# Ledger of designs, part 164: miniprotein binders against b1l550

Target 1, 279 residues: b1l550
Amino acid sequence: MRLPEELLERARDIHSEAPSHRIKLDRVGSFGLKVPVEFKGFLLLAEADVWVSLPEGRRGVDLSRQVEAIYELSNPPKDPFSLCREAAISLLEKLNYADSSGVSIRFDAPLQDGESLKYYGVEISSIASDEIINKIRVEILGMTACPCTAELIRAYKSSEIAATHTQRSLGILEVSTKAEHPDPDKLASIIERAMSSPLRTYTKRPDEGGLVIRSLSNARLAEDVVREMIHLFLEEFGHLPEDTHILAAVRSMESVHMHDIYAERSFSLDEIRKEISSH
Below, E stands for the ipSAE of ESMFold2; O stands for the ipSAE of OpenDDE; V2 stands for 0.75 times the mean of E and O plus 0.25 times the DockQ between their complexes.

## First folded at step 16 (miniprotein)

Design cs2 (at its last look DockQ between E and O 0.01; V2 from the best seeds 0.00; counts 0 for: pae O 17.6 > 1.5, placed apart)
Fold by OpenDDE base, look of step 16:
Structure cs2 (fold): chain B 279 residues (1-279), chain A 82 residues (1-82)
Amino acid sequence: as target 1 above (279 residues)
Amino acid sequence: DPVKEASKYFMEASKLIQEASRLLRKGDVEEAAEEYEEALEKLEEALEIAKEAGNERLIRSIKKMIEWVKEMIEELEKKLKG
């Protein structure tokens, strides 16, 4: 039942009222929206969050305008990078009482794996204020082989390729920059190359054997993986602004323990360059 | 790193504010006021560092927290004198 429009004219604008407590809120918005995006030729249904800041003198945010802002820009579907940036700017224009806005879009990105598809997780964000900050987070699974166990087994039984335990490991790269969003496929590639081996959706028996052998030949600690990720990132993305912030992390789902091993490094490009140059 | 240092003072202030709130729930108004005053000192230090670093966002955040803590102190002082 649609309420008569006449009743709306008589209703107080609750959102524009003074709050009982004059406190600014950092983020107020709609979370878990579904929006279509075009990514690498695929039409995907992504999850989106939209928000703005709320000044201390305003009771609430016009949530309908937020939802309208992102959906107007989502038809026709466009790339998620442009959608995030444009929607963040549009939010500030439509909600002029806000000093900041943000948009986050999450989906599983398809990645070609031979004749099949694998995927990685991606979250693309833009935050607008006096400046625009673009953020991207990529998560992809790979495989690690333990070098410590391999060395122990080698010492016990002389073998050219020492047996060791292997496990799935989640690699994470998060980049925040004033530049355009980094290419998520390149970030995913960096993570995979930093691990002992990638995962495959489909393997024939010879391919599976080769994958395991590769992993054993490239045994790496979680710490090794993170350092390699950073190294590869600098090679590919060293041209980004110096104030670009990076999180590189690995969560290893250890096969010999009930718990996971986690390693991370957070840094700016300026900071890490100084660190490397000092050695 | 000035930003890291400012953040450290901010976190310390936050812990003190949490403790002050806990004390207020227990009815320890005098002790709570002392914790807020200490938090204010930490925030002022954080503000100076943030200004030196030129971090406008951090400056704004700290200033707002300072205003809030000052209001709390004033309210508690009124309760203690009344």
Scores: ipSAE 0.000, ipTM 0.152, lowest interface PAE 17.6, mean pLDDT 87
Fold by ESMFold2, look of step 16:
Structure cs2 (fold): chain B 279 residues (1-279), chain A 82 residues (1-82)
Amino acid sequence: as target 1 above (279 residues)
Amino acid sequence: DPVKEASKYFMEASKLIQEASRLLRKGDVEEAAEEYEEALEKLEEALEIAKEAGNERLIRSIKKMIEWVKEMIEELEKKLKG
């Protein structure tokens, strides 16, 4: 129901009051906002979340100021990394009762795939307080082929048979760092190179066969895909601050199983270097 | 320059979408729907220009935004009829 304006004018400012239960909240904000961004020559409609911390003595957040912080910066459209960082800083400035703020931006990044485009998932975040922490998560589909089945068939009297099952696998790299966000295309490339083969958006029948043969030639366990992702990540991004945190993961939709296979490893750069150096 | 012109209409639509969101927070559903309708008009202008220019990147971007705006208009029309 639409209330009379004169009644609303008499209402007290609920948001600035103290709450009944004085409990700090970590994230209070507006989620699912639509913002335009410019990424690699594309104008995209991204999804954004904005939030701030809320001290135990404040009942509510100034929601309009939160939305203004990102909307004001999103026109004209600009690259999502600048938007993310600048909006997080603006939130903390505009909502000065908060001791931290955050912005996340999600979009499907276009990637050239022969004559076509394919897409992979990107989510970036910037968390501002007395410092800024930048996080990026990249998800891209590829193909894996099971080496266990390939070896079983080889050991069976027909060693000339190159056969195994193949399946779609989702590769994940997540990086949290004080440095600027890593390039998502480089992260996507690392994931694809770690798999048995990339997944194509369009294949003709001859191209389809080539994709399957590539997968069979690079049969890998989900565990080995994760290990290869880490190896390739260290090659490309070993220069990041040593307290940079990474998660590398694979979820394989195994064609002969009723359930998915999942492997992951989290590490900081200094942690993984010590682990590798111990061998 | 058709790419620049189409991008101008895309940006104008973005501003209208954000105004519509402001109106929805205020409870002005009918006014928000009007703003979304105007945004759709701007996007349709941008799409025609992008198609004439043959710019596939811009065409795809505009089409995605058109689909989202149409969904929003449909949702708000249900609220107004209810």
Scores: ipSAE 0.032, ipTM 0.489, lowest interface PAE 7.8, mean pLDDT 81
ESMFold2 (binder alone), look of step 16: mean pLDDT 85; pTM 0.811

Design cs3 (at its last look DockQ between E and O 0.11; V2 from the best seeds 0.00; counts 0 for: pae E 19.7 > 1.5, placed apart)
Fold by OpenDDE base, look of step 16:
Structure cs3 (fold): chain B 279 residues (1-279), chain A 83 residues (1-83)
Amino acid sequence: as target 1 above (279 residues)
Amino acid sequence: SWKKVRIKFTFDPEEREEVLEFLKRLARELREKYGLTTSVSQENGKIRISVKGDPEAVDKFIEEVLKELEKRGVKYTVEVEEI
């Protein structure tokens, strides 16, 4: 049921009123929107958050305009990177009282695994203010084998191939840059290569055995994985601006413990280059 | 009727930060003056101003921005696109 238009003319614009307390808000918006995106030939339904800052002199944000901004840009469906950047800019253009805007788009990205698919989690964000900052977070599962247990068993049984416990580990790369969003497939590849082995959606028996053997021969601590991720990232993305910020992390779901092991490093490209050059 | 225009400025790197702050303030003032929607951002070494509203107001906005930049004696290249 729509209210008669005549009644709307009599209503106060509550959002434009002065607030009871003159305080600026950093983020006001709509969270958990569903928007179509095109990614690697797939049409995906992504989750999106949109927000803007609210000045101290304004009671509320025009939320309908925020929603309209992202949906106007999502039809026809486009790549999530362009959608994110364009929507962030459009929000500032549509909501002229805002000093900053932000858009976040989340989905599971398909990754080919033989005749099947595996996936990684991706969150693409853009924050617009005086500058545009693009952020991407990639999360993908891999397998790690423990080198410590392997060494203990080697010492005990004098075996060349020591048994060890293996577990699923979640690798995380988060990149914030003034450049374009880094390629998420490349980020996912870096994480997988930093692990003892990748996961497979399906394996035949010989392939499964080979996967495990490879993992055992490439045993890595969670700390090793993070360091390897950083190393591989620098090789692939060292051309990004020096003020680019990176979070590299691993959460290892340890198979011999009820708890997880977590390791991380946060750094700028400038900082990490200085650190490495000092050795 | 409404018009939307994107203005892209290229400034000398040494002056870019100061000019950005100036343009932000100026855009805010002119936005209020003319009842426009504006955004100022920096991307790939360029300063971007988007302006939307009444076509005459948009044109006045652009003229005033350029006039104020001339008064400051700042060297720049400008690209204007109606979007």
Scores: ipSAE 0.006, ipTM 0.217, lowest interface PAE 10.4, mean pLDDT 88
Fold by ESMFold2, look of step 16:
Structure cs3 (fold): chain B 279 residues (1-279), chain A 83 residues (1-83)
Amino acid sequence: as target 1 above (279 residues)
Amino acid sequence: SWKKVRIKFTFDPEEREEVLEFLKRLARELREKYGLTTSVSQENGKIRISVKGDPEAVDKFIEEVLKELEKRGVKYTVEVEEI
C-alpha cells in the first residue's frame, strides 16, 4: 500500500526535531543491506552496513537517504572497495548534520585454487570525516601441523616415520589505515603462506599426498603462524603510513582437543618496527 | 546556524595530482583555522571539496582556497554549490 504524498504536508518531521535527551550518537544507520558487487570478474552478493553520527540536537536520521546513498552507487555493480569509499563520502554529503559516516561491506571472495576456486571472508569499511580511515579484515582457513607431536613421533622407536596431528586453522588479518585498502588476495596469501599448508577445494591422491608432505615439512605452532603473518605483512605492506594498525590472529581447531587455541597480536607499523629493530 | 558548500574544480590532467595534494594540505590548515568540517576527494577527473560550518567561516574558507589557487597560477574552472 502506498499512502498519499499529500500527507507529508500535514505530518510533523519527527527526525529533524530536537530529542528530549540531548545526547549525541556515534553510529545510527541501516545494517544488513544486500548489495551486488563486482570483484575480479565475479558478480557477488555482499552485505553492507551504513551509518552516520547523530548530533545531540537532532532526534533522528533520514534512513531512506542512507540506503539511497549506497544503492545509487551499487547499480550497476562495481568494485566493492570503490563502492565502500564513495558511499561513505556520499553519506556525509547527503546527511549534512553528521560529523562522520561509515560503510562496511562483507563478502566471500573467490580465490584461484589450481583449476578450481576456493573462498575466503572479506569485510571492508570506510569511515569518513575530515579524512577517510579504511579498514579491511580477511579470514581464510588453512592447515596447521603440530611440531611438538611431530618431534615426539620422530623420537619414537622409528625415527623414519613423519607424522603429527593436523587441523584446520582460521587465519585473520585486519588492517586500519589512511591509505587505500590493501589487496585482500595479498592478505589471504600472507595468511596461507604462514600456515603449514593451504586447504584445497578438491585434491586427487597425488595432490593430497603433496599437501601432507608440505604440512609435515612446515609444522608450526599457532604462535609462530601469527609471527610469520606479521613478518610477511611487513615485507609486503611495510610502506603503509606509520599509524597503520594491524591485528594478526589465528584460531586453531585442534583435532586432538575439545577446544580451540587462539593467538593474537595487534600493533601499529611504528611500534612493531621499533620492537624488531631493538633486537 | 551552519552552511554546507560543495566546490568542484577541473584542472588540466597533467597538473591534477599535484594540485590535489596541495588542496588537501590547504584544506587541513583552513579546517583547523576556522573550525570547519572538510573533505577533499577526486571524482570523474574533478577535485571535490566539501566544507561545512559557520556561514562566515565557510565563506572565508572558499575565499582563501580560491586566493591560493590564483597565486599558484594553474588553469582551472570552478563550480560552487550551496547544499
Scores: ipSAE 0.000, ipTM 0.203, lowest interface PAE 19.7, mean pLDDT 86
ESMFold2 (binder alone), look of step 16: mean pLDDT 85; pTM 0.823

Design ld1 (at its last look DockQ between E and O 0.92; V2 from the best seeds 0.75)
Fold by ESMFold2, look of step 16:
Structure ld1 (fold): chain B 279 residues (1-279), chain A 83 residues (1-83)
Amino acid sequence: as target 1 above (279 residues)
Amino acid sequence: SWKKVRIKFTFDPEEREEVLEFLKRLARELREKYGLTTLVYQEDGTIRIFVKGDPEAVDKFIEEVLKELEERGVKYTVEVEEI
């Protein structure tokens, strides 16, 4: 049943009223929207959040306008980075009272894995206020091999090939920049190359054996995985603005323990360059 | 009452980065002076400014931005669209 539109003239506009408590809100919006995106030849169903700031003098947000903004831009499906940025700008333009807006989009990104596929996690956002700030978070699983146990086993067996415990490790790169979003495949590649070995969807026995041997030959502490991620990031993305902020982290699901180990470093490009040049 | 304006500037490519930072700084200064909301960004090789607020304040913002660019002596073209 559709109600008569004439009622709009007679009903109070609750959202445009002043609130009883004049408190500014930083993010008011619609979260968990499903939007189609096209990413590197794949059509994906992504999850999106949209929001705006709400000043102290306005009671509510016109939520239908927010939802309209992103869905108008999502049909036909387009690149998620363009959708994210364009929707953030559109929100700021459409909602007069807002002094900032934001959009986040989350999806599983397909990645070629030999003749098969694997996936890694991507979350992007764009915040529009006095300028646009773009953020991307990439998460991908890899394999780490413990060098401490490897050295102990080498000494015990006097072996050229060290045995050690191996485990899945979740690598994380998060980048906040005024430039365009970094390519998520490159971020995922940096994470995988920093680890002892990538994970595979499947292997045949000769390939599996080789993968394990290479992981043992490239044993790394979680701390050194993070350091290597930073080194590789600087090599690939050192051109980004100096105030670009990065978080590099590893959560290692240590196979011999009931708990995980975590290592993390956050920095700006300016900060890390000064740190490196001082040693 | 609200006025909303999109401004599109084209500058020489070698000057674009420097001018972008200048316009960001100027827009921040004028936003506080006139109580406006502004967004400065780059798109398709052009610099874009979105401004909204009180109609008189928006007009003053545009006037001062153009005046500062002329005083700086930067060559540019401009398109102004009220939305």
Scores: ipSAE 0.642, ipTM 0.900, lowest interface PAE 1.5, mean pLDDT 91
Fold by OpenDDE base, look of step 16:
Structure ld1 (fold): chain B 279 residues (1-279), chain A 83 residues (1-83)
Amino acid sequence: as target 1 above (279 residues)
Amino acid sequence: SWKKVRIKFTFDPEEREEVLEFLKRLARELREKYGLTTLVYQEDGTIRIFVKGDPEAVDKFIEEVLKELEERGVKYTVEVEEI
């Protein structure tokens, strides 16, 4: 049912009214939109958040304009990086009263694993204020083997391959930069390579055995994984601007405990380079 | 009343990075001075400025940006679009 347009002449514009309290809001928008994106030849339905700032003198945001902005850009489907950036700019252009805008797009990115698929989680964001800041967060599961338990068992039983507990570990790389979004597949690869071994969607018995043996031969603490992630990141992405900010983290779902082990390092490229050069 | 303007600059690739940082700083100063919203970004090898606000303030912003670029002796082409 649609109300007659003539009724709009009688209605107050509630959004443009002065608020009861003159307070600026940082983010006002629509969260949990579904938008189609094209990624590596896949058409995916992604989740999107869109927002703008609201000045102290305006009661509300024109939410319909925000939704229109992103959907206009989503047809035909395009890559999520362009969509994110363009939508952030469009929001800032369309909403007169906004001094900042932002877009976030989330989906599971497919990775080929033999004849099957594995995946990593990705969140792409762009924030437009006086300049554009691009953010990307990649999360992918790997496997870690504990070196501490391995050493204990080796000390107890002289074996060439020391048994140890293994677990799934979630690796996280978040990058915030004034440059373009880093390649998410490269970020996922860095995380996997920093683990004891990658995970596989499909394993035959010989493959499974080999995967475990590899993990045992490459036992790593959560702390080791984070440090390795940082090392590999610097090798691949050291060309990014000095003010680029990185979060490297691991959540290890420890198999011998009911809780997880977490390790992280937050840094800028300039900061970490100074740290490494001091050694 | 609101005026919205897109400015597209084409610079020599060798000077583009330096000019971009200059324009970011200048735009920040001017937006504070005139109470404007500005966005400076690079796309497709061009530098773009979006500016919105009071019409007179927007015009002053554009004039000052162009003046400062002239004073620096930077060679550029410019396209201005009101939206």
Scores: ipSAE 0.734, ipTM 0.915, lowest interface PAE 0.6, mean pLDDT 92
ESMFold2 (binder alone), look of step 16: mean pLDDT 87; pTM 0.854

Design ld10 (at its last look DockQ between E and O 0.59; V2 from the best seeds 0.00; counts 0 for: pae O 7.6 > 1.5, pTM O .685 < .8)
Fold by ESMFold2, look of step 16:
Structure ld10 (fold): chain B 279 residues (1-279), chain A 83 residues (1-83)
Amino acid sequence: as target 1 above (279 residues)
Amino acid sequence: SWKKVRIKFTFDPEEREEVYEFLKRLARELREKYGLVTLIYQEDGTIRIFVKGDPEAVDKFIEEVLKELEERGVKYTVEVEEI
């Protein structure tokens, strides 16, 4: 049942009223929207959040306009970075009372793994106010091999047998910048290269043996992985604006422990360069 | 009571980044002066400014931006779209 449109003449516009408590809100929006995106030839179903600022003098947000802003841009499906940025701009244009807007988009990105596929997690956002700030977070699993146990085994009875425990480790890179979003595949590659070895969807026995040997030759502490991620990031993305902010982190699901280990470092590009140049 | 305008500037590529930094500072100054909401960004090799607010203030914003570009002596084209 659709109500008559003439009722709009008689009904109060609740959203345009002043609230009883005049307090500005930073983010008012619609969260958990499903949107199609096209990422590097794949059609994916992503999850999106959209929001705007709400001034102290306005009671409510026009939620239908928020949802309209992203859905009208998602057909036909397009790359998630363009969708994210364009939707953020559209929100600011459509909602007269807002002085800022934001969009986040989350999806699992397919990644080539030999003749198979694996995936990694991506969350991007664009926040529009006077400029656009772009943020991307990438998460991918890799393998780490403990160097402490490897050294103990080597030293035991003067053995030269290389052995240690291995485990899955989750690598995280998060970048906030005024430049375009970094390519998520490159961020995922940085994380995997910092690990002792990448994970595979499957391996045959000779390939599995090679993967294990590689991991043993690249034994890394979680701290080492974070440091290597930072080194590789600076090599690839050191050209980004100096106020670009990065978080690099590892959560290692240690196979011999009941708990995880976590290591992280956050920094801006200008901060880390000064730190490195002082050594 | 509201005016919303998209402004699209095309500059020579060699000058675009220098002009972009200039326009960012100018837009920030003028948004504060006139109580406007502005957004500046680059897209498809052009510089875009979105501005909204009081119609007279929006008109003054556009006038001052164009005046400053003319005084700077850079060659450009401009498209103004009211939405």
Scores: ipSAE 0.578, ipTM 0.874, lowest interface PAE 1.9, mean pLDDT 90
Fold by OpenDDE base, look of step 16:
Structure ld10 (fold): chain B 279 residues (1-279), chain A 83 residues (1-83)
Amino acid sequence: as target 1 above (279 residues)
Amino acid sequence: SWKKVRIKFTFDPEEREEVYEFLKRLARELREKYGLVTLIYQEDGTIRIFVKGDPEAVDKFIEEVLKELEERGVKYTVEVEEI
């Protein structure tokens, strides 16, 4: 049942009224929207959050207009990066009382693995105010082999290839920049290359054996993984603006412990370049 | 009463970065005087400025921006839309 439009003339605009308490809000919006996006030839249903700031003199946000903004831009489906940036701008245009806007889009990115698919997690955001800041977070699982246990077993049994415990480790790269979002496939590749070995969705017996041997031959601490991620990131993305902020992290789901091992480093490109140049 | 206006500038690609830095400084100065000013650098090479304030303040802001660009000898195209 649709109410007659004539009733709108009689109804107060509750959102435009003065609030009982004149307080600015940082973010007001719709969270958990589902929007279609095109990524690497795949049509994906992504999760999206949209928000704007609310001035102290306005009671509420026009939420319907926020939702319209992102859906208008999502038809036809486009790449999630352009959608994110364009939607953030569109929110500021459509909601004229806002001084800032933001969009976040989350999806699993397909990654070819032989005849099968693996994936990595992507969360992108764009925040628009005086400037646009683009953020991307990539998460992908890899495998790590412990060098400490390997050394203990080597010392005990004198084997060429020492047995050690292996585990899944989640690598994380988060980049915030005034430039365009960095290529997520390149970020995922950096994380995988920083691990002892990548994971495979499908393994034949020879492939599985080779994967484990590679891991054992490339044993890395969680700390090693993070340092390698940073190194590889600088090689690939050193051209980004100096004020670009990076979080490199790993969560190792240790197979001999009930808890995870976590390591991280947060830095700007300017900061880390100065640090490396000092050695 | 207040209005919000979008100003879309297109600059020569060779001057765009320099002009952007200039406009950022100008936007900060003008924000203090006229209220909300947002500067957005777009991938298509355009720069969008959003200004919000009373109608007289907004019009004065537009005039000041255009005057400053003329004084600097910057070539541009401009579209102004009330939003």
Scores: ipSAE 0.017, ipTM 0.315, lowest interface PAE 7.6, mean pLDDT 86
ESMFold2 (binder alone), look of step 16: mean pLDDT 88; pTM 0.863

Design ld11 (at its last look DockQ between E and O 0.05; V2 from the best seeds 0.00; counts 0 for: pae E 9.6 > 1.5, pTM E .605 < .8, other shape alone 2.955 > 2.5, placed apart)
Fold by ESMFold2, look of step 16:
Structure ld11 (fold): chain B 279 residues (1-279), chain A 83 residues (1-83)
Amino acid sequence: as target 1 above (279 residues)
Amino acid sequence: SWKKVRIKFTFDPEEREEVLEFLKRLARELREKYGLIHLVYREDGTIMIFVKGDPEAVDKFIEEVLKELEERGVKYTVEVEEI
């Protein structure tokens, strides 16, 4: 059943009234929306959040218009970065009482892995106001090998044993910038190259042996994985605006311990360049 | 591929409504012809326009808006980005 449109002329517009407590809200929105996206030839079902700011003098947000803003743009499916930016702008257009809007889109990105696929986590957002700020977070698992244990074993009985413990480690790069979102595949590649070895969907025994030997030859502390991620990021993305903010982190699920190791550094491009130049 | 432009200007409140009506009419006409054009503005003493859409539509919108602002003697700034 659909009610007559004429009722809109008789009913109070509750949303446009003043609230009993005049308090500005930073984010009022619809969270957990399912949205189709096209990413590098794959059709994916992503999760999206949409929101706007709400001024102190307005009681509510027209939530149906928020949902409309992103769904109108999602059919046919398009790349998630364009969808994210366009939806944020559309929110400000449709909800003109807001001074800011935001859209977040989350999905698992497929990545070529030999004859197969693997995946990594992606979350992008765009915040629109007097300017547009784009943020991307990439998370991917890799393999790390402990250099401390490797050195101890090497020293034992003249290096007759080549071994150390290896474990999965979660690498994280998060970038906030006024420029376009960095390519998530390039961010994932930076993280994987910083680790001792990538993880594979599957391997045959000769390939598995090679992967393990690679990790042993490239043993790294969690701290040095983070440093390498920053080094590689600067090589690939040093051209971004100077006020671009980055977080680089690794959480290593140490195979010989009951607990994890964590290392993290956040910085702006101008900050890190001054630090490196002072070496 | 697409243009994103920010036009910022101010004028007294009495002329504001006439300029807003012009902007809305122009955006409607170009949206119907070219399909995709987004117009964002705030209704205060300062108007900021964030236009995104088909490059031809955005160029025509900018030309018409600037022509109108100059005829009215309104001061403005324009920032153009490619997308």
Scores: ipSAE 0.006, ipTM 0.440, lowest interface PAE 9.6, mean pLDDT 84
Fold by OpenDDE base, look of step 16:
Structure ld11 (fold): chain B 279 residues (1-279), chain A 83 residues (1-83)
Amino acid sequence: as target 1 above (279 residues)
Amino acid sequence: SWKKVRIKFTFDPEEREEVLEFLKRLARELREKYGLIHLVYREDGTIMIFVKGDPEAVDKFIEEVLKELEERGVKYTVEVEEI
């Protein structure tokens, strides 16, 4: 049942009223929207969050207008980067009382793995205010082999290829920049290359053996993985603005412990370049 | 009372980067005087400025921006919309 539109003339606009407490809110919006996006030839259903700031003198946000903004731009489906940026801008246009807006889009990105698919997690965000800041977070699983245990076993057994525990490790790269969003496939590749080995969706017996041997020959601490990610990132994305902010992290799901090992470094491109040049 | 205005500029692609840097600087300088200013650039090459403030201040801001662009000899099209 739809109420007659004439009844709206009699209703107070609750959202435009003064609040009981004059306090600005940083983010008010709709979280967990589902929007179609086109990514590398795939049509995906992504999760989206949309928000704006709310001034101290306004009771509420016009939430319907926020939802309309992103869905108008989602038909026909487009790439999630353009959708994110355009929606952030559209929110500022449609909600004139806002001083900032934001959009976040999350999905599992397909990655070709032989005849099968693997994936990585991606979150694309844009925040619009005085400027637009683009943010991308990529998460992909890899495999690490522990060099410490390998050394202990080598010392004990005198084996050329020392056995060690291996585990699944989640690598994370988060980039915030005034430039365009970095290529998520390149970020995923950096993370995989920083691990002892990549994961495979499908392995034949010879391939599985080779994957494990590669890991053993390339044993890395979580700390090593983070440092390698940073190194590889600088090689690929060193052209980004100096004020670009990066989070490089690894969560190793250690196979010999009940807990995970975590390592991270947060930095700007300017800061890390100064650090490396000082050595 | 306050108003918010969107100013949409279209520039020659060859001058876009230079003009963008100029507009960024101008927006920073004028923010305190005229109110909240947002600078947004689209992939299609358009540049948008959102200004929010006292109606008279917003109108003066628009006049100053247009005057400065004219003095620099920049070719542009402009659309101004109150939002």
Scores: ipSAE 0.011, ipTM 0.248, lowest interface PAE 9.5, mean pLDDT 86
ESMFold2 (binder alone), look of step 16: mean pLDDT 73; pTM 0.683

